# Designs tried in a protein design chat: VH-VL binders against a5uk20. Part 1

Every score and structure here is a prediction.

Target 1, 190 residues: a5uk20
Amino acid sequence: MTILVINNKGQYNHRIQRSLQYLKIPTELVPNTLSIEEIEAKNPIGLILGGGPSIEGAGNSEEYIKHFDIPILGICLGHQLIAKAYGGQIDTSNTESYAKVEINIVNDENLFSGLAPKMEVWSSHKDEVKSIPDDFEILANSNLCDVESFKHTEKDVYGIQFHPEVHHTPKGSTIFENFYEICKKRCNND
Unless a header shows other numbers, all headers, positions and changes below count from the first letter of the chain; Kabat numbers aren't used for antibody chains.
ipSAE, averaged over its two directions, is called F for ESMFold2-Fast, E for ESMFold2 and O for OpenDDE. V2 adds 0.75 times the mean of E and O to 0.25 times the DockQ between the complexes of E and O.
[cut] stands for letters that were removed.

## First folded at step 1 (VH-VL)

Design e3 (framework fv_emapalumab)
Fold by ESMFold2-Fast, scan of step 1:
Structure e3 (fold): chain C 190 residues (1-190), chain A 122 residues (1-122), chain B 111 residues (1-111)
Amino acid sequence: as target 1 above (190 residues)
Amino acid sequence: EVQLLESGGGLVQPGGSLRLSCAASGFTFSDYAMSWVRQAPGKGLEWVSAISGSGDYTYYADSVKGRFTISRDNSKNTLYLQMNSLRAEDTAVYYCAKGYSYDFWGGYFDYWGQGTLVTVSS
Amino acid sequence: NFMLTQPHSVSESPGKTVTISCTRSSGSIADNYVQWYQQRPGSSPTTVIYEDDQRPSGVPDRFSGSIDSSSNSASLTISGLKTEDEADYYCQSYDSSNYWVFGGGTKLTVL
């Protein structure tokens, strides 16, 4: 019943692990260079794709997104990697984000349960999703970014552009709790 | 390979100005936050200023706020520190330091330049 | 804002283990990552530990980092001490109010 955190080499990947550990969610932080077979051997109930400096440094993350059918949550770079894997467009933001941002939650089911209508989040990115892939819907937006969060319409594949793992996102732990509930329900139904 | 080369240090009298430069190579410069860290002779490290990858967000230590300005030119892969109203206590080796990733909140400096000496003395 | 306090100096003989502490004056040491830098005389600093307990490529496993919430401190531990480990060691953390904060530094002597 473990959630694997894929280390995409950003500054906050270890904080994702700590957030899950604080919540008593079984987790392991793993390199983004593990093979599909190595990930399968660990039998995870969900994957979290962490932040990182670039798509080029994301290792096997895109392959994980395309191969696995368990719930996936992409954070920052992970959000952009999900968009790329499904055919969306990523480009440089009109304004770089490195600040507290208030997001508007437009769909509060599952991942944003208990957080609507608005949430203060920490944002640190230069690129953003400009066009969502087919079969995705927007879950949250802000004045700085049209796609702060999205979800596949049929799969438990979620992206968030902000960082729930830092204390500057006061309600960030609720996102991890909600993702864990999604993983547990999926595990029980599969 | 990552290289950071500082220049522009020297001797200046109190109240004077200097501009430091740091030439960066071996990485996509605009993807990383950059900082200046100084060290007075025989003393410890002190963070001075930081700038985001785009150059739109800047941060300063209280001791230099209002006197120093950090900037970058991503087309030239160069970081700058404009130092005005210099004081004797600004005497230090100034290091150019690269952030580990694009965001630098809670991050570390993975590469450091060789440093350039600034001496503020009459 | 907060301060990070380190001992001014530590010394130990070759082959033994030394531990350098870094204590945070306010807020929890666990609230933000702690890094450790090594600076040999006449040289630029280099990172030996980042994000509390991670080692950069090329840093030997004799170097380790840890966090102790009960003493509100981070520690750098160097085992199998070698003469080339002689250096000044600096801890560093981050706060939203005062950004990057360095400890005062610890001079390690191997004798």
Scores: ipSAE 0.017, ipTM 0.563, lowest interface PAE 7.6, mean pLDDT 88

Design e6 (framework fv_emapalumab)
Fold by ESMFold2-Fast, scan of step 1:
Structure e6 (fold): chain C 190 residues (1-190), chain A 124 residues (1-124), chain B 111 residues (1-111)
Amino acid sequence: as target 1 above (190 residues)
Amino acid sequence: EVQLLESGGGLVQPGGSLRLSCAASGFTFSSYWMSWVRQAPGKGLEWVSAISYSGGSTYYADSVKGRFTISRDNSKNTLYLQMNSLRAEDTAVYYCARGPYDYFEGSYYWFDPWGQGTLVTVSS
Amino acid sequence: NFMLTQPHSVSESPGKTVTISCTRSSGSIASNYVQWYQQRPGSSPTTVIYEDNQRPSGVPDRFSGSIDSSSNSASLTISGLKTEDEADYYCQSYDSDTYVVFGGGTKLTVL
């Protein structure tokens, strides 16, 4: 029943862990250098790929994305890593984003349940997903970023460009609760 | 080739003001976060302030917040630090440094290059 | 929110290896990248290690960085010490509330 948070070296990775702990969701923060076998030994029901300073510093994150079939949520850098792993395009944003941003939720099933039609989030990024992979759909957008959130059409693989783990995203805990429900549902299905 | 050159330091009375400048050359100035880092005589490095690429976001150490203002002019490749209500404890060499690129998330940047520094002395 | 603690001074003979530690007082050292800066007397700082263990172009491979989660510390290791390595060394990391945090600095004497 544990969700593993993959530490990609961004300053908010420990806040992801604390957010899950506050919600009573079993969790462990782990280095992004663990082997696939080491991750499997922990028997997780889901993975959250945290933020970080660079794709080059993301350790084994892309291998985790490609190997595991359990639900995956990518936050900020994690969102970009998912896009990269599935063939999307990442590039420098036309506009700096270092503020509270209002996102439009275009699909409120599962991850955004209870959050439509709009949500205020904390955004701090230079790079963004410019082109989504073929098998992905957009869940949220904003005036500053066309792809604030996406998901795979067949798999429980989600990305969000913003940070739900900071107090500047007032309803961010709902995203973690919704992801946990996705993980529990997947775990109990056959 | 990539260079940062500070100017504007000097002797000032307590309660006075100074404006520091940092001239950048050899890189696309408008693409980088810029910072001021200071060092009191014989002491360690202390981060003072940072500004985003466009100048739309600014950050300050608690010790200078409300007294110092960081700004930039991308058309002149110049970074500024307006220092008001100066105190003896503000006496230091002030370095201009490129970075941190985005220390809140994404592409963190280490401080490189550093300028030569400009000495600010706050004394009677 | 947290402090980075370094030894005030270290000394070693030419040709030997020295290690300088940087310990984080709260939160994990691994949660954010650690940088190391070298400052020779009368000079500006220059970067010798970035992102825990990477070397900028022009920095010899005698300089290396590492993270030890068990001691909650980062380390700068300089092998084959040369007299020109004599300098003050500063570690630096990031905090969400105070942004940039520097260690107190370590004076390396090569004698």
Scores: ipSAE 0.000, ipTM 0.499, lowest interface PAE 11.5, mean pLDDT 86

Design t1 (framework fv_tiragolumab)
Fold by ESMFold2-Fast, scan of step 1:
Structure t1 (fold): chain C 190 residues (1-190), chain A 125 residues (1-125), chain B 113 residues (1-113)
Amino acid sequence: as target 1 above (190 residues)
Amino acid sequence: EVQLQQSGPGLVKPSQTLSLTCAISGDSVSSNSAAWNWIRQSPSRGLEWLGKTYYRSKWYNDYAVSVKGRITINPDTSKNQFSLQLNSVTPEDTAVFYCAREDYYDSGEYYFDYWGQGTLVTVSS
Amino acid sequence: DIVMTQSPDSLAVSLGERATINCKSSQSVLYSSNNKNYLAWYQQKPGQPPNLLIYWASTRESGVPDRFSGSGSGTDFTLTISSLQAEDVAVYYCQQYYSTPYTFGPGTKVEIK
């Protein structure tokens, strides 16, 4: 019924919740310490893994990524957590931890529907995905980051390195709308 | 109906910590529909937002980059107030400091509807 | 950061005359998902805190006289006082709340000539 936002203790997790609330998408912000059973009890149709200061502080996020078969969207740290969970490589970014970035949308199906060919996003990170996991494809890149967004080839598991939940990503709400459509489509086919 | 009452010293020496308090009546500091801000005003910089604290399942804070690393904004739920601590002050921190409520509904309203009376803080030896 | 600018720095108008103040943002403060401009106007008199006049670029705060109106969208905004009264002598500030850090214009002083 609801999309759960997993609070990984970054500055913008509450904004993810508010972005969904403003879009009239049922949501709840939950601690990253909840058990698998506690999350299942809330009957979510999708999970969004928020940003945070470190992988070490991510609580049970990697367990959620590995256990759940509902759509998952990882934002910033969440993007990196997905890469780690599936065997990708994370390393320190060469440039820009607090910057506007123009991303090139390579695949505009589903998550980036209506946003191609380019969009302006806000980026705030020190690490980035350097090598994507097996069975993942790149959805967007930039001059500063090869993997701005990726998706599992078979599962509805998406990552974005930037922050759609801040106002200075002008079309960020469209990403949340598109993710909600992915969740509803999955729910209808089950 | 909401009132914000400020208190704190008017004179602080360079290198010391500036400490101000804003007492809230007519609303709760832990209200999920509000955020609690500090803003300063000086002739050289004009009105400058410093940061805020707010409660959404847990406490958060946001700080302006210009003061990040020197600033702490803390709520006190037992006294229904919030405070500002600004470390290592210099004469350039001399300003009138205001606390203000940010109207934070589900509609995403973020303007400042109530302000404290202001506190002139002079940083000098 | 979003930089706010205002023009003119100061404005002298006669009682009953129209006063117009301009505000520009270095990037758009229009949020496409809700079609709202995250822009407010404040009035400040000596010795007082700023007082909210207008929010969402054009919505008047409760209790604010109808001679005050806001207009504009995106990056260019205007505050208009249709018939200036003596009590309107003040400094007027625009403010964006589109993104943190929230930023204010440098102010426009309105005086009677």
Scores: ipSAE 0.000, ipTM 0.465, lowest interface PAE 16.4, mean pLDDT 86

Design t11 (framework fv_tiragolumab)
Fold by ESMFold2-Fast, scan of step 1:
Structure t11 (fold): chain C 190 residues (1-190), chain A 126 residues (1-126), chain B 113 residues (1-113)
Amino acid sequence: as target 1 above (190 residues)
Amino acid sequence: EVQLQQSGPGLVKPSQTLSLTCAISGDSVSSNSAAWNWIRQSPSRGLEWLGKTYYRSKWYNDYAVSVKGRITINPDTSKNQFSLQLNSVTPEDTAVFYCARDLEDYFYGSDAFDIWGQGTLVTVSS
Amino acid sequence: DIVMTQSPDSLAVSLGERATINCKSSQSVLYSSNNKNYLAWYQQKPGQPPNLLIYWASTRESGVPDRFSGSGSGTDFTLTISSLQAEDVAVYYCQQYYSTPYTFGPGTKVEIK
């Protein structure tokens, strides 16, 4: 009953693992070069796609998004990889962003349960999702980014542009707890 | 689960080099979010940080001024470990030595020491 | 160097009662850009390494019982054990990680009265 954290080479991937361990959520940080068969052998109940420096460096992450039906949460680069996999548009911001941002939660079901109407988050990204894929809905926005979070309308596939794993996102642990509940519910219903 | 296992001799003669190794399991010595530290503890000096090694696109070392010039902390990526060498030891260097991890965020600085090795008592005596 | 001091040197508390340990830094360990205090608390039992209890002055480490809490900001910090248990007999150390060299307090010994 493990959630695998896919290491996309970002500075915060090990903090995702630490956050899950603190919450007593069984987890393992794995390289993004593992084959589909290697991931399947670990029998995960969910995948978290971590942040990273570029889409080109994301290894097999897009293949994981397209292959697996278990819940998936993409963080920062992972959020952008999900958008790309489903046909959304990603574009580069004018300058690199390293800022505390207040997001507006427009849908507080599941992933944002207990967090509405607003939360303070840390944003650290160069690129962002400019248009979401057709089968996705926006869960949160901000004055700096129209798509702070989204989800697939039918699948348990979620993206967040910000970092819940850093101390600058004070309520970030609740997002991990909520994702774990999504994973457990899916596992029990399957 | 991350664990640190120390090895090295417990007795060193004055003027010789003190050498200890810390083997890492459950994490990589080249982890971009970790730093690898040596700390010693003695009745006279209490807990004293000696230095650290860490990988951020390249390897870095930071050393305490009190031991700068006598200390080297080196990573070994092939064995997933890091070592301490302290040259020209004196009886004042007698202490329990610990290796420890801190989790760094390069935008926000170092985190606290969350994982420690078991400790090695090193006695400097003729 | 940032100098850390602790008070009291030793503390005897009855089982189930509150223990409070104070820590002072010679300069502020609050980083204005992130509004975080670079201060940690450790527990050490004889023959064992220090064990991390609290980081960022008030954030409890994974697996640490909720009877342990940290508070304070800038230069003055406290560690509170709300209901002392037998296994809490140990020496407690504060530590700043605001700047190198990282420095520790001299420790406070907690004993059962």
Scores: ipSAE 0.000, ipTM 0.450, lowest interface PAE 12.5, mean pLDDT 87

Design t4 (framework fv_tiragolumab)
Fold by ESMFold2-Fast, scan of step 1:
Structure t4 (fold): chain C 190 residues (1-190), chain A 128 residues (1-128), chain B 113 residues (1-113)
Amino acid sequence: as target 1 above (190 residues)
Amino acid sequence: EVQLQQSGPGLVKPSQTLSLTCAISGDSVSSNSAAWNWIRQSPSRGLEWLGKTYYRSKWYNDYAVSVKGRITINPDTSKNQFSLQLNSVTPEDTAVFYCAKDEYSYDFDSGYYGMDVWGQGTLVTVSS
Amino acid sequence: DIVMTQSPDSLAVSLGERATINCKSSQSVLYSSNNKNYLAWYQQKPGQPPNLLIYWASTRESGVPDRFSGSGSGTDFTLTISSLQAEDVAVYYCQQYYSTPYTFGPGTKVEIK
């Protein structure tokens, strides 16, 4: 009953793994070069796509998004990869973000359970989602970014542009706990 | 500077519950970067880790299998302390008990740094 | 459980000479994702709690004299005291914190020859 963290070469991917371990969520950090068959062999109940410097460096992440029907959470670059996989638009932000940002939670179901109406998060990104795919809805926004978080309307596929895995996001561990509940619920219903 | 101060009885009768407390100064028991451990030491078993409690959006406990089912480690946020309760003690539980803190770093080098702060120790003798 | 062993059981070293203590874990305590060995060394003097000397196999705790050094990786680890001082007479323990339950070695007693 493991959640796999896909290492997209960002500076915080190891922290995602450590956050899950200290929350007692079974996890393994894996390279983004693993085949679909290798991921399947590990029998994960969910995938977290970590941050990274560029979409070009994301390895097989887009293939994972398109193939797997288990819950998926994309963080930073992972959020952008999900948007790209479903036909959204990604472009350079007007201003680079390396700051604490207050996000407005517009939908507090599932992933943001217990966190509404506002949350302080750490943001570290140059690109952002400019246009969400037709089958997605916005979960959170901020003054710096229109799409801080989104989800698929039917699937358990979530994106967050910020980093829940750093201490500068004080309630970030609640997002991981909420995602684990989503994974357990899906696993029990399948 | 974090300091740990232990208190509790030095003599417990067989079959009774051993109860010790560890008072924390210089940090909060609910710190997201700390974990609060109990260790015992006896000539026959050496240093033996018993378990820990820690706060990560909610409270968690880990216990050694050797004492699982007899042990409870509880935080008390109002008194800024944590306790050890060990049920159904036998003379084999006679040991010096220590509380200790380890830290989790959320910086780039995330992970535990070992147990860098220890209480003074409490000798507990289980005897009639 | 990960079993820790230490050698020797005890050693006597002259003042100013090198003391070497070995520790072995029954399985690797190297975490491949961050290349860190989850191995610590503690010093315990009579009537005192253990005090942390080394963590991550080779990183010296703040305030610990530079004559103490740790080395090794995976399953085999060494604590070295380059020039033994009188205050170094103590029992030394290795400890893994790779997985729970955390486990300690049986200790190595260091005495003056």
Scores: ipSAE 0.000, ipTM 0.478, lowest interface PAE 13.6, mean pLDDT 86

Design t7 (framework fv_tiragolumab; at its last look DockQ between E and O 0.60; V2 from the best seeds 0.00; counts 0 for: pae O 7.1 > 2)
Fold by OpenDDE, look of step 2:
Structure t7 (fold): chain C 190 residues (1-190), chain A 125 residues (1-125), chain B 113 residues (1-113)
Amino acid sequence: as target 1 above (190 residues)
Amino acid sequence: EVQLQQSGPGLVKPSQTLSLTCAISGDSVSSNSAAWNWIRQSPSRGLEWLGKTYYRSKWYNDYAVSVKGRITINPDTSKNQFSLQLNSVTPEDTAVFYCTREGDYEYYGDSFDYWGQGTLVTVSS
Amino acid sequence: DIVMTQSPDSLAVSLGERATINCKSSQSVLYSSNNKNYLAWYQQKPGQPPNLLIYWASTRESGVPDRFSGSGSGTDFTLTISSLQAEDVAVYYCQQYYSTPYTFGPGTKVEIK
């Protein structure tokens, strides 16, 4: 019952793993170059796609999104990769790359359960999702980004533009806990 | 700047409970980027990690097996402190005890970056 | 548990000369996924707590003089003082934070020859 963190070589990917460890969530940080078979062999109950400097360096992350029918959480680049995989649009952001941002949670179901309607998060990105793909809904927005978070309407596939794994996102651990609950629930139903 | 100030008795009788407190300034005991640890040092056992407490949407505790069952580390958010209780002490528990902050952020390397001044606790009749 | 060892137990070095301390872990403290060594070095003077010098095996803590350097990977690590100063007389400890329980080396006493 392990959540795999897919390392897309972002500066905070190791923090994702560390955060989960502190939360007593079984986890393993793995390269984005693992084959689908290697990922399958680990029998993950969920995938977290970490951030990274570019889509070109995302390795097999997009293939993981398309192949696996388990809960998936994308962070920053991972968030954008999910959008890309499902036909959304990604473009360069007009905002600064690193900033504290207050997001508005418009749907607190599942991933944002127990969180206030507004929360401070750390955003670090050069690109952003400009339009969500079909069969997705927006979970959160901000003054700087219309798509801070989204979810597939039928699948347990979530994306967040900001970084819950850093201390500048004080309630980030709640997001990981909620995702873990989603993973466990799915596993128990299978 | 983070500062840790220890307090508590330096003498404890065998079978009694050792109690120490560590007051935090410059950081929060409930910080999601830190863990609060107790370490002891003795000539016979060297530096020994005892356990830690930390907040990640809820409170967690990890204890060393060597003292598990006897140790309790509790946070106090109202006073921004955390404490150590070690039950059923014996002379073998005699040591200098340190409270420390474990940085849980890449800038601190997840190591012990701040320490209390240390408290010698002697277990003797 | 990961067992930490150090060599030598004590070291006497002349002022201005190089001091080298070795540390070994019973198993690798290199995390392959992030390519980081979960190894720290501490300096401890009498009556004081340990003071963090190096983390991630080779990164100096803020305020630490550049004469201190850490190197190594996996199971073998080295702390080097390029030019020993009088204020460097202390006991030095390595520590792994790869997994709990966190464990320390036995320490190396550095003195002036």
Scores: ipSAE 0.014, ipTM 0.578, lowest interface PAE 7.1, mean pLDDT 91
Fold by ESMFold2, look of step 2:
Structure t7 (fold): chain C 190 residues (1-190), chain A 125 residues (1-125), chain B 113 residues (1-113)
Amino acid sequence: as target 1 above (190 residues)
Amino acid sequence: EVQLQQSGPGLVKPSQTLSLTCAISGDSVSSNSAAWNWIRQSPSRGLEWLGKTYYRSKWYNDYAVSVKGRITINPDTSKNQFSLQLNSVTPEDTAVFYCTREGDYEYYGDSFDYWGQGTLVTVSS
Amino acid sequence: DIVMTQSPDSLAVSLGERATINCKSSQSVLYSSNNKNYLAWYQQKPGQPPNLLIYWASTRESGVPDRFSGSGSGTDFTLTISSLQAEDVAVYYCQQYYSTPYTFGPGTKVEIK
């Protein structure tokens, strides 16, 4: 019942792992260079794609998104990689931008269960999803970004632009717990 | 400023339960960026981590294997405190007991940044 | 469990001279994703609780004098007191916070020679 955290080389990937450890969710932080076969050998129930400096440095993350049918959560860079993998548009910039933001939760039957109608988050806006792909729906927005979170309409694939793994997102642990529940439900039903 | 104030009896008879309380000011026992630990110190064992309690969507505990099965650490949100109960004590449990705050985001890790004043607990008949 | 060891057990140093304390962990406490060593140093003066001196192996806690410095990586760490003062008479402990159970070294007693 392990969730693998894909290390996309951001400063906070270890905090994703630690957040899961505090929740007693079995987890392993792995390089983004593992092959599909190496990921499969670990028998994960879900993947979390961590943050990072660039889409081009994300290793095999797009291949993971396209190959695996287990639940996937993309955080910051990972959110953008999911959008890109499904044909969405990403706007890139050389300027890093972080803000403490109140997001509006427009769908709470999933990743945001128990968190509606609003949530305080620490959000990065250097690279933003400008448009969501077909077959996705918006889960949350803010004054800073129309796409703070999205979900695939059919698959358990979620993106969030904010960082639940940091203390500036005080209810961030609930995001991880909700994702774990999604992973457990999928594992038990498949 | 965070302060930890310990209370509880300093003498416990063998086979009975050691019970201590740590009162918190300047932070919340339910803080999502902290964890609340008990550590003991004796000449024979040095500093020994016993366990912690913390809130992350729900309450969690971690206990050292050496005391697992005898230890309970309970938060009390209404009084902003957390407690230690150690059952079936023996003279080898004689130590100075400390409560500590583990900072885990605001203070850049799981280091113990605030300590209670310490309580000497003697287990003797 | 990660076992922490320290050397020497006791150290006598003249005022104004350098004191060096070594700490070893039984496995690496370096997280590769952030290149941080999850290693702390504490000072415990007689009759007092331990006080945090150093975290991340080399970062001084606020209010700690400049004469205290930490170094090392992976499994081998050093606390250095560059110019020993009378108030530095204490026992010094290293501690890993890489994973639970958290573990401490056995301590190094620093005395004035």
Scores: ipSAE 0.364, ipTM 0.777, lowest interface PAE 4.1, mean pLDDT 88
Fold by ESMFold2-Fast, scan of step 1:
Structure t7 (fold): chain C 190 residues (1-190), chain A 125 residues (1-125), chain B 113 residues (1-113)
Amino acid sequence: as target 1 above (190 residues)
Amino acid sequence: EVQLQQSGPGLVKPSQTLSLTCAISGDSVSSNSAAWNWIRQSPSRGLEWLGKTYYRSKWYNDYAVSVKGRITINPDTSKNQFSLQLNSVTPEDTAVFYCTREGDYEYYGDSFDYWGQGTLVTVSS
Amino acid sequence: DIVMTQSPDSLAVSLGERATINCKSSQSVLYSSNNKNYLAWYQQKPGQPPNLLIYWASTRESGVPDRFSGSGSGTDFTLTISSLQAEDVAVYYCQQYYSTPYTFGPGTKVEIK
């Protein structure tokens, strides 16, 4: 019952792995260059797509998003990769931003269970989702970003623009625990 | 800066419960980037990790198998401290006990970066 | 459980000379996915708690003098003190944090010759 963390070469990917380990969630951090067959051989119950410096550096992440039916959580760049894979648009910026942001949780089911109505999060990104794909719904927004979090209406595919894996996001561990519950529920129903 | 200060009796009778506390300043016992550990040191066992408590959306505990079943490590958020209870002690439990912080992965590699002063606990009648 | 061993048990070194301490783990403490060795080194002086010197096998803790260095990977690790000072007389312990229970080596006592 392992969740695989896909290393998209961002500064916080190793912290995602450590966050899961502290929560006693079986996990492994893997390079984004693994083939679909290599991922399948590890028999994961869920995938977390980590942050990274660019879409161009995301390796096989978009292929993973399109191929796998297990739950997927995209963090920062991973959130943007999910939007791109499903036909959304990414807003490019010349300015990198680092900030503590208060997000408004508009749907607290599953991923945001126990976190409504508001949550302090750490944001570290240059680009953001400009338009959500069809069949996606917004889960959270802020004064700085309209799409802080989203999910597919039918699939367990979630994105969050912020970083739950850093201590600057005080309740970030709850996001990981909620995602693990989603993965276990999916696994038990299959 | 983080400081850990230990308190508790230095003498415990066989079969009784050994109880120690570790008061934290400069950090919160409910910090989501730390874990709070108890380690003992004796000539026969050397340095021996006993267990830890940590907060990540809820409280977690990990205990060494060697003491599992007679050990409890509990946080107290109101006093910003954590405690060790070790039941049914024997003379072989005589040791210097240390509380220590397991630090954030990014900064300290989850190593024991701050330690309490140590408490010698003698188990004797 | 991962068993840690150290050699030598004790080491006498003249001031200004190199001290080398070895540590072995019964299984690898290298996590291949992040290429990090989950190994730390601690210094303990009489009457004091252990003090963190090195983590990730080779990363020096802030405030630790440059003469201390760690090396090695997998199962075999070394702590080196390039030029022993009087204040370095202590017992040195390696520790793995790859898996629980966390385990320590038995220690190496460093004394002045």
Scores: ipSAE 0.302, ipTM 0.754, lowest interface PAE 4.6, mean pLDDT 90
ESMFold2 (binder alone), look of step 2: mean pLDDT 92; pTM 0.942

